# Designs tried in a protein design chat: VH-VL binders against q9umr5. Part 376

Target 1, 268 residues: q9umr5
Amino acid sequence: SYKPVIVVHGLFDSSYSFRHLLEYINETHPGTVVTVLDLFDGRESLRPLWEQVQGFREAVVPIMAKAPQGVHLICYSQGGLVCRALLSVMDDHNVDSFISLSSPQMGQYGDTDYLKWLFPTSMRSNLYRICYSPWGQEFSICNYWHDPHHDDLYLNASSFLALINGERDHPNATVWRKNFLRVGHLVLIGGPDDGVITPWQSSFFGFYDANETVLEMEEQLVYLRDSFGLKTLLARGAIVRCPMAGISHTAWHSNRTLYETCIEPWLS
Below, E stands for the ipSAE of ESMFold2; O stands for the ipSAE of OpenDDE; V2 stands for 0.75 times the mean of E and O plus 0.25 times the DockQ between their complexes.

## First folded at step 18 (VH-VL)

Design pn10 (framework fv_nofazinlimab; at its last look DockQ between E and O 0.88; V2 from the best seeds 0.86)
Fold by ESMFold2-Fast, scan of step 18:
Structure pn10 (fold): chain C 268 residues (1-268), chain A 122 residues (1-122), chain B 112 residues (1-112)
Amino acid sequence: as target 1 above (268 residues)
Amino acid sequence: QVQLVQSGAEVKKPGSSVKVSCKASGGTFSWYAISWVRQAPGQGLEYLGYIIPIFGTARYNEKFKGRVTITADKSTSTAYMELSSLRSEDTAVYYCARGSYDSTGYEPFDYWGQGTMVTVSS
Amino acid sequence: DVVMTQSPLSLPVTLGQPASISCRSSQSLVYSDGNTYLYWFQQRPGQSPRRLIYKVSNRDSGVPDRFSGSGSGTDFTLKISRVEAEDVGVYYCMQGTKWPFTFGQGTKLEIK
């Protein structure tokens, strides 16, 4: 009787990472059909996000078709951006709860513990030079790299995030907004101890200004212009904010207290 | 100042694989894109793929998917291109090239290796 | 894929005279940032290619000013104002706007 759940993993990740999440769902909502999409695993997660959106779209269509009552999405880290675009490009999605699990919704600016092979921190200040080029935009990380000191380059060169956030005009923007607004609930999860998502408030549509001062969602131009429907969703009571301290980036899908507090209530 | 030095010529049998190296000296290695292109005798240039070493993975031209693997070793500033299931039409000079950063941003193919002749014959 | 078409494919030229090479793309090469990622390369016999021009019209350091690039959108031209003996070789255009990046078929410049 529970709606099916579709899980989309993050950067350098795979379906195996969600074994604890599946245990929690089975305990609290027995009989739920959970599909963890096993696409773009490991290093393949670095492929361009629009390519990933196309692949995940093909995988979710039959699942949604079999569930006329609707489905829920749980989308982790980079996967939350895939799901953002998926909901915008699908004219007929039937997603009830979109649960964004520590995803950089306004972008990323900072070194990540994921890239353990990275050289000294001077690389962070120089990533804009390769990322905001056609070469860099063929890698998922660059699709949501948002350097607050080069916001003009991000706005003009980002082939993904600037477009889905409505920060740069696109012919499909009106249709993307209409499609995204079909979602029942947008559940935003994240926290200050994540250690990877920088700033962590990006998970809640907050982000750095040019001085690296974080401005929250309601102060963002994206929200104020209602570019893809955040203001409309908030007005209808459809946005849920669930911050939690003490959780590192790789623990969001395996923390029982987080599951019970932030995820379980939205799995009708 | 930047120099790319490639490994020596190879003669391979059909069905085998070849791995060509490209060692960079002078300048920084990690955040520059390293491209691989090939040129069959008397023919034009064909783009195989490229790697940005800091990301640890490569982007391949779909024409070569499943056969080309591009890797980089940051400790030795060396990029590698491996081509498997070799056919006679893979006979070509294989080049590595690196871009540069200037006032216009990132520009590819500023520095080229000397080329590596790969001959596939039975 | 973006198809790059060069003309002429063979260009015999008299020493000291001008030469012009055309490059046409199957779609616009203007990227979202307003830049046009079109490049010109020279390959002398037995040598690796050398980049002459980046982003349509910017000449690389050490490239003689008799070389110039121009164009916009889908139509581009490389001009040599007066050909010297050292210019013999094959010239390639390349687009870097959309993956996979593609080269023109090449134009062979020869002294007649």
Scores: ipSAE 0.820, ipTM 0.917, lowest interface PAE 0.9, mean pLDDT 91
Fold by OpenDDE, second read of step 19:
Structure pn10 (fold): chain C 268 residues (1-268), chain A 122 residues (1-122), chain B 112 residues (1-112)
Amino acid sequence: as target 1 above (268 residues)
Amino acid sequence: QVQLVQSGAEVKKPGSSVKVSCKASGGTFSWYAISWVRQAPGQGLEYLGYIIPIFGTARYNEKFKGRVTITADKSTSTAYMELSSLRSEDTAVYYCARGSYDSTGYEPFDYWGQGTMVTVSS
Amino acid sequence: DVVMTQSPLSLPVTLGQPASISCRSSQSLVYSDGNTYLYWFQQRPGQSPRRLIYKVSNRDSGVPDRFSGSGSGTDFTLKISRVEAEDVGVYYCMQGTKWPFTFGQGTKLEIK
């Protein structure tokens, strides 16, 4: 039988968004138990990410317990960060494939049409002011806002991304790295036509430098220092990068070609 | 100059709801946290929650068990605080306050409304 | 929740004399960025609260220099070098480091 699949949604999202994905999984892997976690939906997805991590942890623990052979995680957009953190804090998870579906794994810094109301171009450069404060960090968006022009503020004020990345020292860094490295495969999915994740390479742990030049994963300090295990995972062949063009952010979970190419191979 | 003008006093019965408004003028609205604080007669200050209008959602003090709803209308630069299932203990002056930015970053509670007295009685 | 404890709760002061209010937190108020988000507010009779101090020791504009804030970690103090009649009111400390943000009980300053 196929390993259970757990799905975690993104910002302003719900389980309903994954109806096509469920269909694809049922068709190609009949009998697969797929659980789309209906937690922190809609506006509730703006709650602090650590709070979400705790909630999702409580939900996945029973599922994992009933699946001794392991489970697969499909985590979309913001959900990908939640899942990465989840795997970092769980010392006993049994995740075979962690599928990061168009997630801002290295953070977000950009304007998007999808979130234009939230990130107007004229104000992008100023979001750091509220986000890198206690008041801002109570919202998920700020938890992974990564302003390349205010790296000091990011490193010191980010209460989530900087920590799970091991960019800021903390007492759990070693343990979290160990836990995260329990994953069988890290499948990174994203593409240049996403339109939301900015830069889109963030889905592959690429990101802006201080000049807003996009650097790839292997150029990132988190990789070079192996702060949370990326270098180790890559070395053992556990990282899969699946870029795909022509897919908008809201279509990653409902594109059949994408599913067959980037998701299905890892649902064994 | 930034001003916060709140709606007028309210008298409510137990079990009902009250919605207080806070209109901001003299500056931008979306990027500042609007905080709501109340003060029972002769008592101290209590933090209810706050909203950052651009995010469209609020952070709540769980002490209120979901009875508080804070919203913001960016088009009118107005924040709202609704308290449901009113009790006599909810009798208080309710304040809205807004933050500001300085060279060191964001700081809340730089501006205060005049307060709105809400009386809950049978 | 972080408990903020002020002392004294009542502070009668002679005009021209100094005043001191203590505020203690149940846990450290140092945030990850190294800042300490401790605030002091003044509420004069019949008025809305007014922020006096932000981040332990920074005076807001218009606040007389006779007001000063100090402290670190869990112990903070608001000092008035020479109390004036206009200083009558209730003073509150507040922490903005950990949600939910919380106030002290307030200290009522009166003139003897």
Scores: ipSAE 0.926, ipTM 0.966, lowest interface PAE 0.5, mean pLDDT 95
Fold by ESMFold2, look of step 20:
Structure pn10 (fold): chain C 268 residues (1-268), chain A 122 residues (1-122), chain B 112 residues (1-112)
Amino acid sequence: as target 1 above (268 residues)
Amino acid sequence: QVQLVQSGAEVKKPGSSVKVSCKASGGTFSWYAISWVRQAPGQGLEYLGYIIPIFGTARYNEKFKGRVTITADKSTSTAYMELSSLRSEDTAVYYCARGSYDSTGYEPFDYWGQGTMVTVSS
Amino acid sequence: DVVMTQSPLSLPVTLGQPASISCRSSQSLVYSDGNTYLYWFQQRPGQSPRRLIYKVSNRDSGVPDRFSGSGSGTDFTLKISRVEAEDVGVYYCMQGTKWPFTFGQGTKLEIK
């Protein structure tokens, strides 16, 4: 029988958004237990990511305990960062496939048409001023805001992303890397027409250098230093990259072709 | 020059709620932290919470157990603090304050409102 | 919560003499960026608070040179080198390193 699937939603989102994904799973993997976690929905998704990680951890523990053969995670947008942190902080996780569905894994630096109410046209060049302070770090978007023009501020002020990436030394770095490396597969999904994740290559652990030129995953210091296990996972053949053009940010969980190509093969 | 002007004094019964406004003029509003603190008569300052208006949501001191609601209206440059289930110990002057930026980064509490006295009594 | 403890709570001072106010935190106020988010405020009778000192030792514009801040880690001091009549009021320290951000109890400075 099929391993249970746990779904974690993203920014300004809720469990209802995944109804089509649930339909696809039911059609291709009948009998699969799918749990869409109904926590931190809507504006609550702006709470500090460590608070969200703690809340989602409490929800996944009993599901994992009842499934000793393992579970799969499907984690969308901001939810992919929550899930990666879960894999680092949980000594006892049993995740086989971690499916990262258009998540800003190396951070976000972009004004986007989709988030106009959050990011006015001139805001990306100014947001570092509040984000890289204790006041800004109490909000989730600032926890993974990554201004390539203020890298020193990012590295020193980030309370979340710089830590889970191992970009700043901390006492848990070795344990978090060990825990993350227990995952069976890391499935990276995203694409150039997303319109929200900026750069879209962040979903594949790519990101801007200081000139806003995208460096791919294998060119990133966190990969080269293997700070949280990406180089080790790639060497094991455990990283799957599944890019798809033509999908906007809100459509990743409601596109059947995307599901069949990038998700379905990993739901054993 | 930035000025924060708060709504007038209120007298309330226990169990009711109060909503205090804080209007900013002479400057921008949306990407600063707008903080709310209170001061009971003859007592010190207590931090209630703050909002960064571009995010449209606030952080709250858990001491108030969901009794505080902080909002902002960017179109009018006005922040609001609502305190519900009022108790006699909520009698205080309520202040709003806005930060500023300098060469070392973000600095809180640079501009203060005049304060709003809220009295809770029967 | 980080507890901020001020000493003394009452400080009578003769005009022209120095004054010193201590503030201690229950844990280090050094943030990951190397900054120490420790602030001093003055509240004159009948007025709103006013920021005097930000990040331990930086004097706000318009604050007289007789005010200075110092300290590190968990121990901080506000000094007034020569107290003037206008300095009467209550002085608060505040930490902005860990939410919820917290104030000291206040130190009432009075002219004797």
Scores: ipSAE 0.786, ipTM 0.900, lowest interface PAE 1.1, mean pLDDT 91
ESMFold2 (binder alone), look of step 20: mean pLDDT 91; pTM 0.935
OpenDDE, look of step 20: ipSAE 0.926; ipTM 0.966

Design pn100 (framework fv_nofazinlimab; at its last look DockQ between E and O 0.75; V2 from the best seeds 0.84)
Fold by ESMFold2, look of step 21:
Structure pn100 (fold): chain C 268 residues (1-268), chain A 122 residues (1-122), chain B 112 residues (1-112)
Amino acid sequence: as target 1 above (268 residues)
Amino acid sequence: QVQLVQSGAEVKKPGSSVKVSCKASGGTFSDYAISWVRQAPGQGLEYLGYIIPIFGTARYNEKFKGRVTITADKSTSTAYMELSSLRSEDTAVYYCARGSYDSGGYEPFDYWGQGTMVTVSS
Amino acid sequence: DVVMTQSPLSLPVTLGQPASISCRSSQSLVYSDGNTYLYWFQQRPGQSPRRLIYKVSNRDSGVPDRFSGSGSGTDFTLKISRVEAEDVGVYYCMQGTKWPFTFGQGTKLEIK
């Protein structure tokens, strides 16, 4: 029988968005127990990411306990950051496949048409001023905002991303790395036509340098220093990269070709 | 010259709701924290919550969560605080305040509204 | 919640003499970025509060030189070197390091 699948949604999202994904899993892997977590829906998805991590942790514990052979995570957009933090803070997680579905894993410096109503162009260059303050850090977007022109402020003020990336020293860094490394596979999904994740290569642990040139995962300091285990996972053959063009941000969970190519093989 | 102008005094019955407005003029609005604090007669200041209008959602003091709703309308540069299920102990002056940016970043409570007296009596 | 404790709660002062107001937090106010988000406000009778001092010791524009802030960690002080009649009112400290952000209970400054 197939391992249970846990689905974690993204910003301004809800469990209903995954109805097509559930259909695909039912068709290809009949009998799979799929749980789409309905926590922090809509505007609640803007609550501090550590609050979300705690809530999702409480929800996944009984599911993992019922499946001692392991579970899979499918985590969409902002949800991929929640899931990565879960893998770090849970000493006893039993996740085999962590499927990161167009998630801003190295952060967001968004100035896209989709987020224009939230992040106008003038605000992406200025958002660091409030995001890197206690007032801003009480909102999830600021928890993973990564301004490449103010990296010193990011490193010091980020209450979430700089910590789970091991970019700022903290007493749990060694334990979090150990816990994260217990994952069986890290499946990275995203593409150039996403339209929201900026740069889209953030879904593959790529990100801007100070000149807004994208450095790929293997060029990032967090990879080179192996701060939370990316280099170890890659050397182990545990990282799967599955880029796909032609998919907008809201369509990743409703594209059958993407499912069959990038997701299905990892739902053992 | 930034100014915050609040709506007028309210007299309310227990169990009802009140919605106080805070209109900003003479500056930008959407990328600041707009905070709400209250002061019962002869008492100190109590922080209710704040909104950063560009995010469209607020952070609430859990003491008031479930009864307080903070919103903003970016097009009119107006923030709102609504308090429901009113009790006599909610009688207070309600203030809005906006922060500012200095050379080192964001600083709260630079500009204050004039206050709105809300009286809850049967 | 971080508890902010002010002392004294009532402070009668002779005109021209110094005044000192203490504010103590239940935990350190040093944030991860190295800043200490401690603020002082003045509320004159019948008026809205006014920010005097931000981040422990930085005096706001238009605040007289006789006001100064100091302290670190959990212990903070607002000093007035020479009290003037216009200084009558209630003074509040506030922490902005950990949500919910909290005020001290206030110190009423009076001319004796």
Scores: ipSAE 0.836, ipTM 0.920, lowest interface PAE 0.8, mean pLDDT 91
Fold by ESMFold2-Fast, scan of step 18:
Structure pn100 (fold): chain C 268 residues (1-268), chain A 122 residues (1-122), chain B 112 residues (1-112)
Amino acid sequence: as target 1 above (268 residues)
Amino acid sequence: QVQLVQSGAEVKKPGSSVKVSCKASGGTFSDYAISWVRQAPGQGLEYLGYIIPIFGTARYNEKFKGRVTITADKSTSTAYMELSSLRSEDTAVYYCARGSYDSGGYEPFDYWGQGTMVTVSS
Amino acid sequence: DVVMTQSPLSLPVTLGQPASISCRSSQSLVYSDGNTYLYWFQQRPGQSPRRLIYKVSNRDSGVPDRFSGSGSGTDFTLKISRVEAEDVGVYYCMQGTKWPFTFGQGTKLEIK
């Protein structure tokens, strides 16, 4: 008997995007109960991430309660950040595998296709001006916008990512770390041909320094300080890194080779 | 100079909808928040919601959620506020306003439209 | 929601005399970035509101020096050192720290 799987979608997305993923799971792990959460779909995915966390929390509690052996999370793109916060705020989660599909775990600093359509020139250098304000922080994309040239503004104004990464102090940080550390496996998936997540190494907790040089997870202050447990998880052998070239952002949930290599082994 | 020019006064029946426009001239359209605020006769200011055009969606005050829709059209540099299921208590002057950027960051309500009187009569 | 309370609601002032308006918030307006998102607006009869002060104490360009803002946390004040005829109107405070953003009920300044 396989543990139930809960799927959380990304920005401007919906449950429909995961039909191929569900087919793959059914083929390799027949009988698995898969729930794709149909919350904050389309434009509603721009709602503040803490609001989304509350909504998804209410949806996952009964699923986890019915599965004493545990559950798996598969969280795509922005959804990976929702799942990061879920694992921190829930003092009773029973998640075995947290599978992060190309999620900007250290943030985003780059034009998305949606943003590029409104501004034909690069937006990355100017988005900090609205994002790091109470006005911008009411939109999910600003919650994880991480401008490496204005790191002080990101640290002080981010209402979400800087807090869940332990980059700014929070009264609940110790409890959030304890809760996150209950996860069995952290499976990180991403790749250089994604085309949306910038830098793509953000999916592996790497990110730009002030010169836009990518520093990997082990050089990040959040890792070195063990702010929410990455160093502890790595020492336990609980972090899996699965990079794959040749996959665009909208294809992570519909590529059979990716599924067989990076996802299938972690669905007990 | 930046100017916000709103559409003209409207008289509507209860249960109908109204769509007010706010056209920006001078400066860029997409790089600031555009807010909608209303003022009933002899009363104070009430915040309806705002849009950041680059994100393609708006934030609404829960009091008006389900009845207010705020949109923006970059090609015409125009923002719109539509209010449905009109009631007599929706009679008010509706203002659009935009923010600006200075050395200290984003500052809202730097420029205001002239206002649009919407009268709901029965 | 954050409640903004102004006092007095009616402020008759003799020309050339000082005027002071209080604004209190139901909770602290200090944002995580250390800034306080409190604003003051002036609305002259028949006109759109105009922003006078942003972030507690910063005067907008073109606003006369006789206008000043001060305060911290939950208590804020707008002062006019010498009231002039063109200052007649309604003054509103607003908080932009927590959504939904809210206005005070307004203070009507009239010349005696």
Scores: ipSAE 0.827, ipTM 0.920, lowest interface PAE 0.9, mean pLDDT 91
Fold by OpenDDE, look of step 21:
Structure pn100 (fold): chain C 268 residues (1-268), chain A 122 residues (1-122), chain B 112 residues (1-112)
Amino acid sequence: as target 1 above (268 residues)
Amino acid sequence: QVQLVQSGAEVKKPGSSVKVSCKASGGTFSDYAISWVRQAPGQGLEYLGYIIPIFGTARYNEKFKGRVTITADKSTSTAYMELSSLRSEDTAVYYCARGSYDSGGYEPFDYWGQGTMVTVSS
Amino acid sequence: DVVMTQSPLSLPVTLGQPASISCRSSQSLVYSDGNTYLYWFQQRPGQSPRRLIYKVSNRDSGVPDRFSGSGSGTDFTLKISRVEAEDVGVYYCMQGTKWPFTFGQGTKLEIK
């Protein structure tokens, strides 16, 4: 039998967004128990990410307990950060494949057309002012806002991303790294035509330097220092990178070709 | 010269709802936190919640158990605070306040509305 | 929730004399960025509150230099070097470090 699949949605999403994914899984892996977690839907997805991590943890623990052989996680967009944090805080998770589906794993710094309705064009350069404050950090978007021009503020004020990345020292860094390394495979999915994740390479742990030049995962300090286990995972062949062009952000979970190429191989 | 102008006094029956408005003028609106604080007669200040309009949702003090709804209309630079299932204990002056930015970052409560008295009585 | 405790709750003062208000928090107010988000507000009779001090010791524009804030961690103090008649009102401390943000009970300053 196939291992259970747990799906975590993204910002402003709900379980309904994954109806095609469910169809694909059912067709190609019949009998698979798929659970799309219906927590923090819609505007509730703007709640602090640590709060979301706690809520999702409560939901996945029973599922994992019933699946001693392991489970797979498919985590979309913001959900990918939630899942990474979840795997960092859980010392007893049994996740075989962690599929990060177009997630801003190294943060977000963009004002794409998709986000312009939320952030005016001039807001990208100024969002750090509110986001790197106690008032801003109570919203999920600010929890992974990564302004490359204000790295000091990011490192000191980010209450979520900087911590799970191990970019800021904290008492749980070693334990979280150990926990995260329990994952069998980390499958990173994203692409240049996403239009939301900015830069799109963030889905592969790439990100801007101070000149807004995109550096790859292997050039990032979090990798070089192995602060949360990326270098270790790569060394043991546990990281899978699956880039795909021609897919918009809202289509990652609804593209059959993407599913067959990047998701299905890891649903064993 | 940022100003916050609140709606007028309200008299409500128990069980009803009240919606107070706070119109901001003299600056931008979307990237500032609009906070709502209330003060019962002769009592201290109590934080209800706040909204950052660009995010479209508010952060609430759970003490109010979901009775408070804070919204913002960016087109009119107006924030709203709605309190439902009113009880006598909700009788208070309700204040809106806005923050500002300085060289040190974001600081809340730099500007205050004039307050709105809400009286809940049978 | 973080509990903010002010003392005294009532503060009668003679004109021209100094005044001191204490504010204690139930936990440290130091945020991850190293700042301490402790605020002092003044509310004169019949008026809206007014921010006097932000981040422990920074005076807002227009606030006389006779007002000063100090402290660290969990203990904070607002001092008035020479109390004037216009200083009559209620003073509140507030923490903005941990949600929900909370106020002290208030200290009522009166002239003897």
Scores: ipSAE 0.930, ipTM 0.969, lowest interface PAE 0.5, mean pLDDT 95
OpenDDE, second read of step 19: ipSAE 0.928; ipTM 0.968
ESMFold2 (binder alone), look of step 21: mean pLDDT 91; pTM 0.934
ESMFold2, look of step 22: ipSAE 0.818; ipTM 0.914
ESMFold2 (binder alone), look of step 22: mean pLDDT 91; pTM 0.935
OpenDDE, look of step 22: ipSAE 0.930; ipTM 0.969

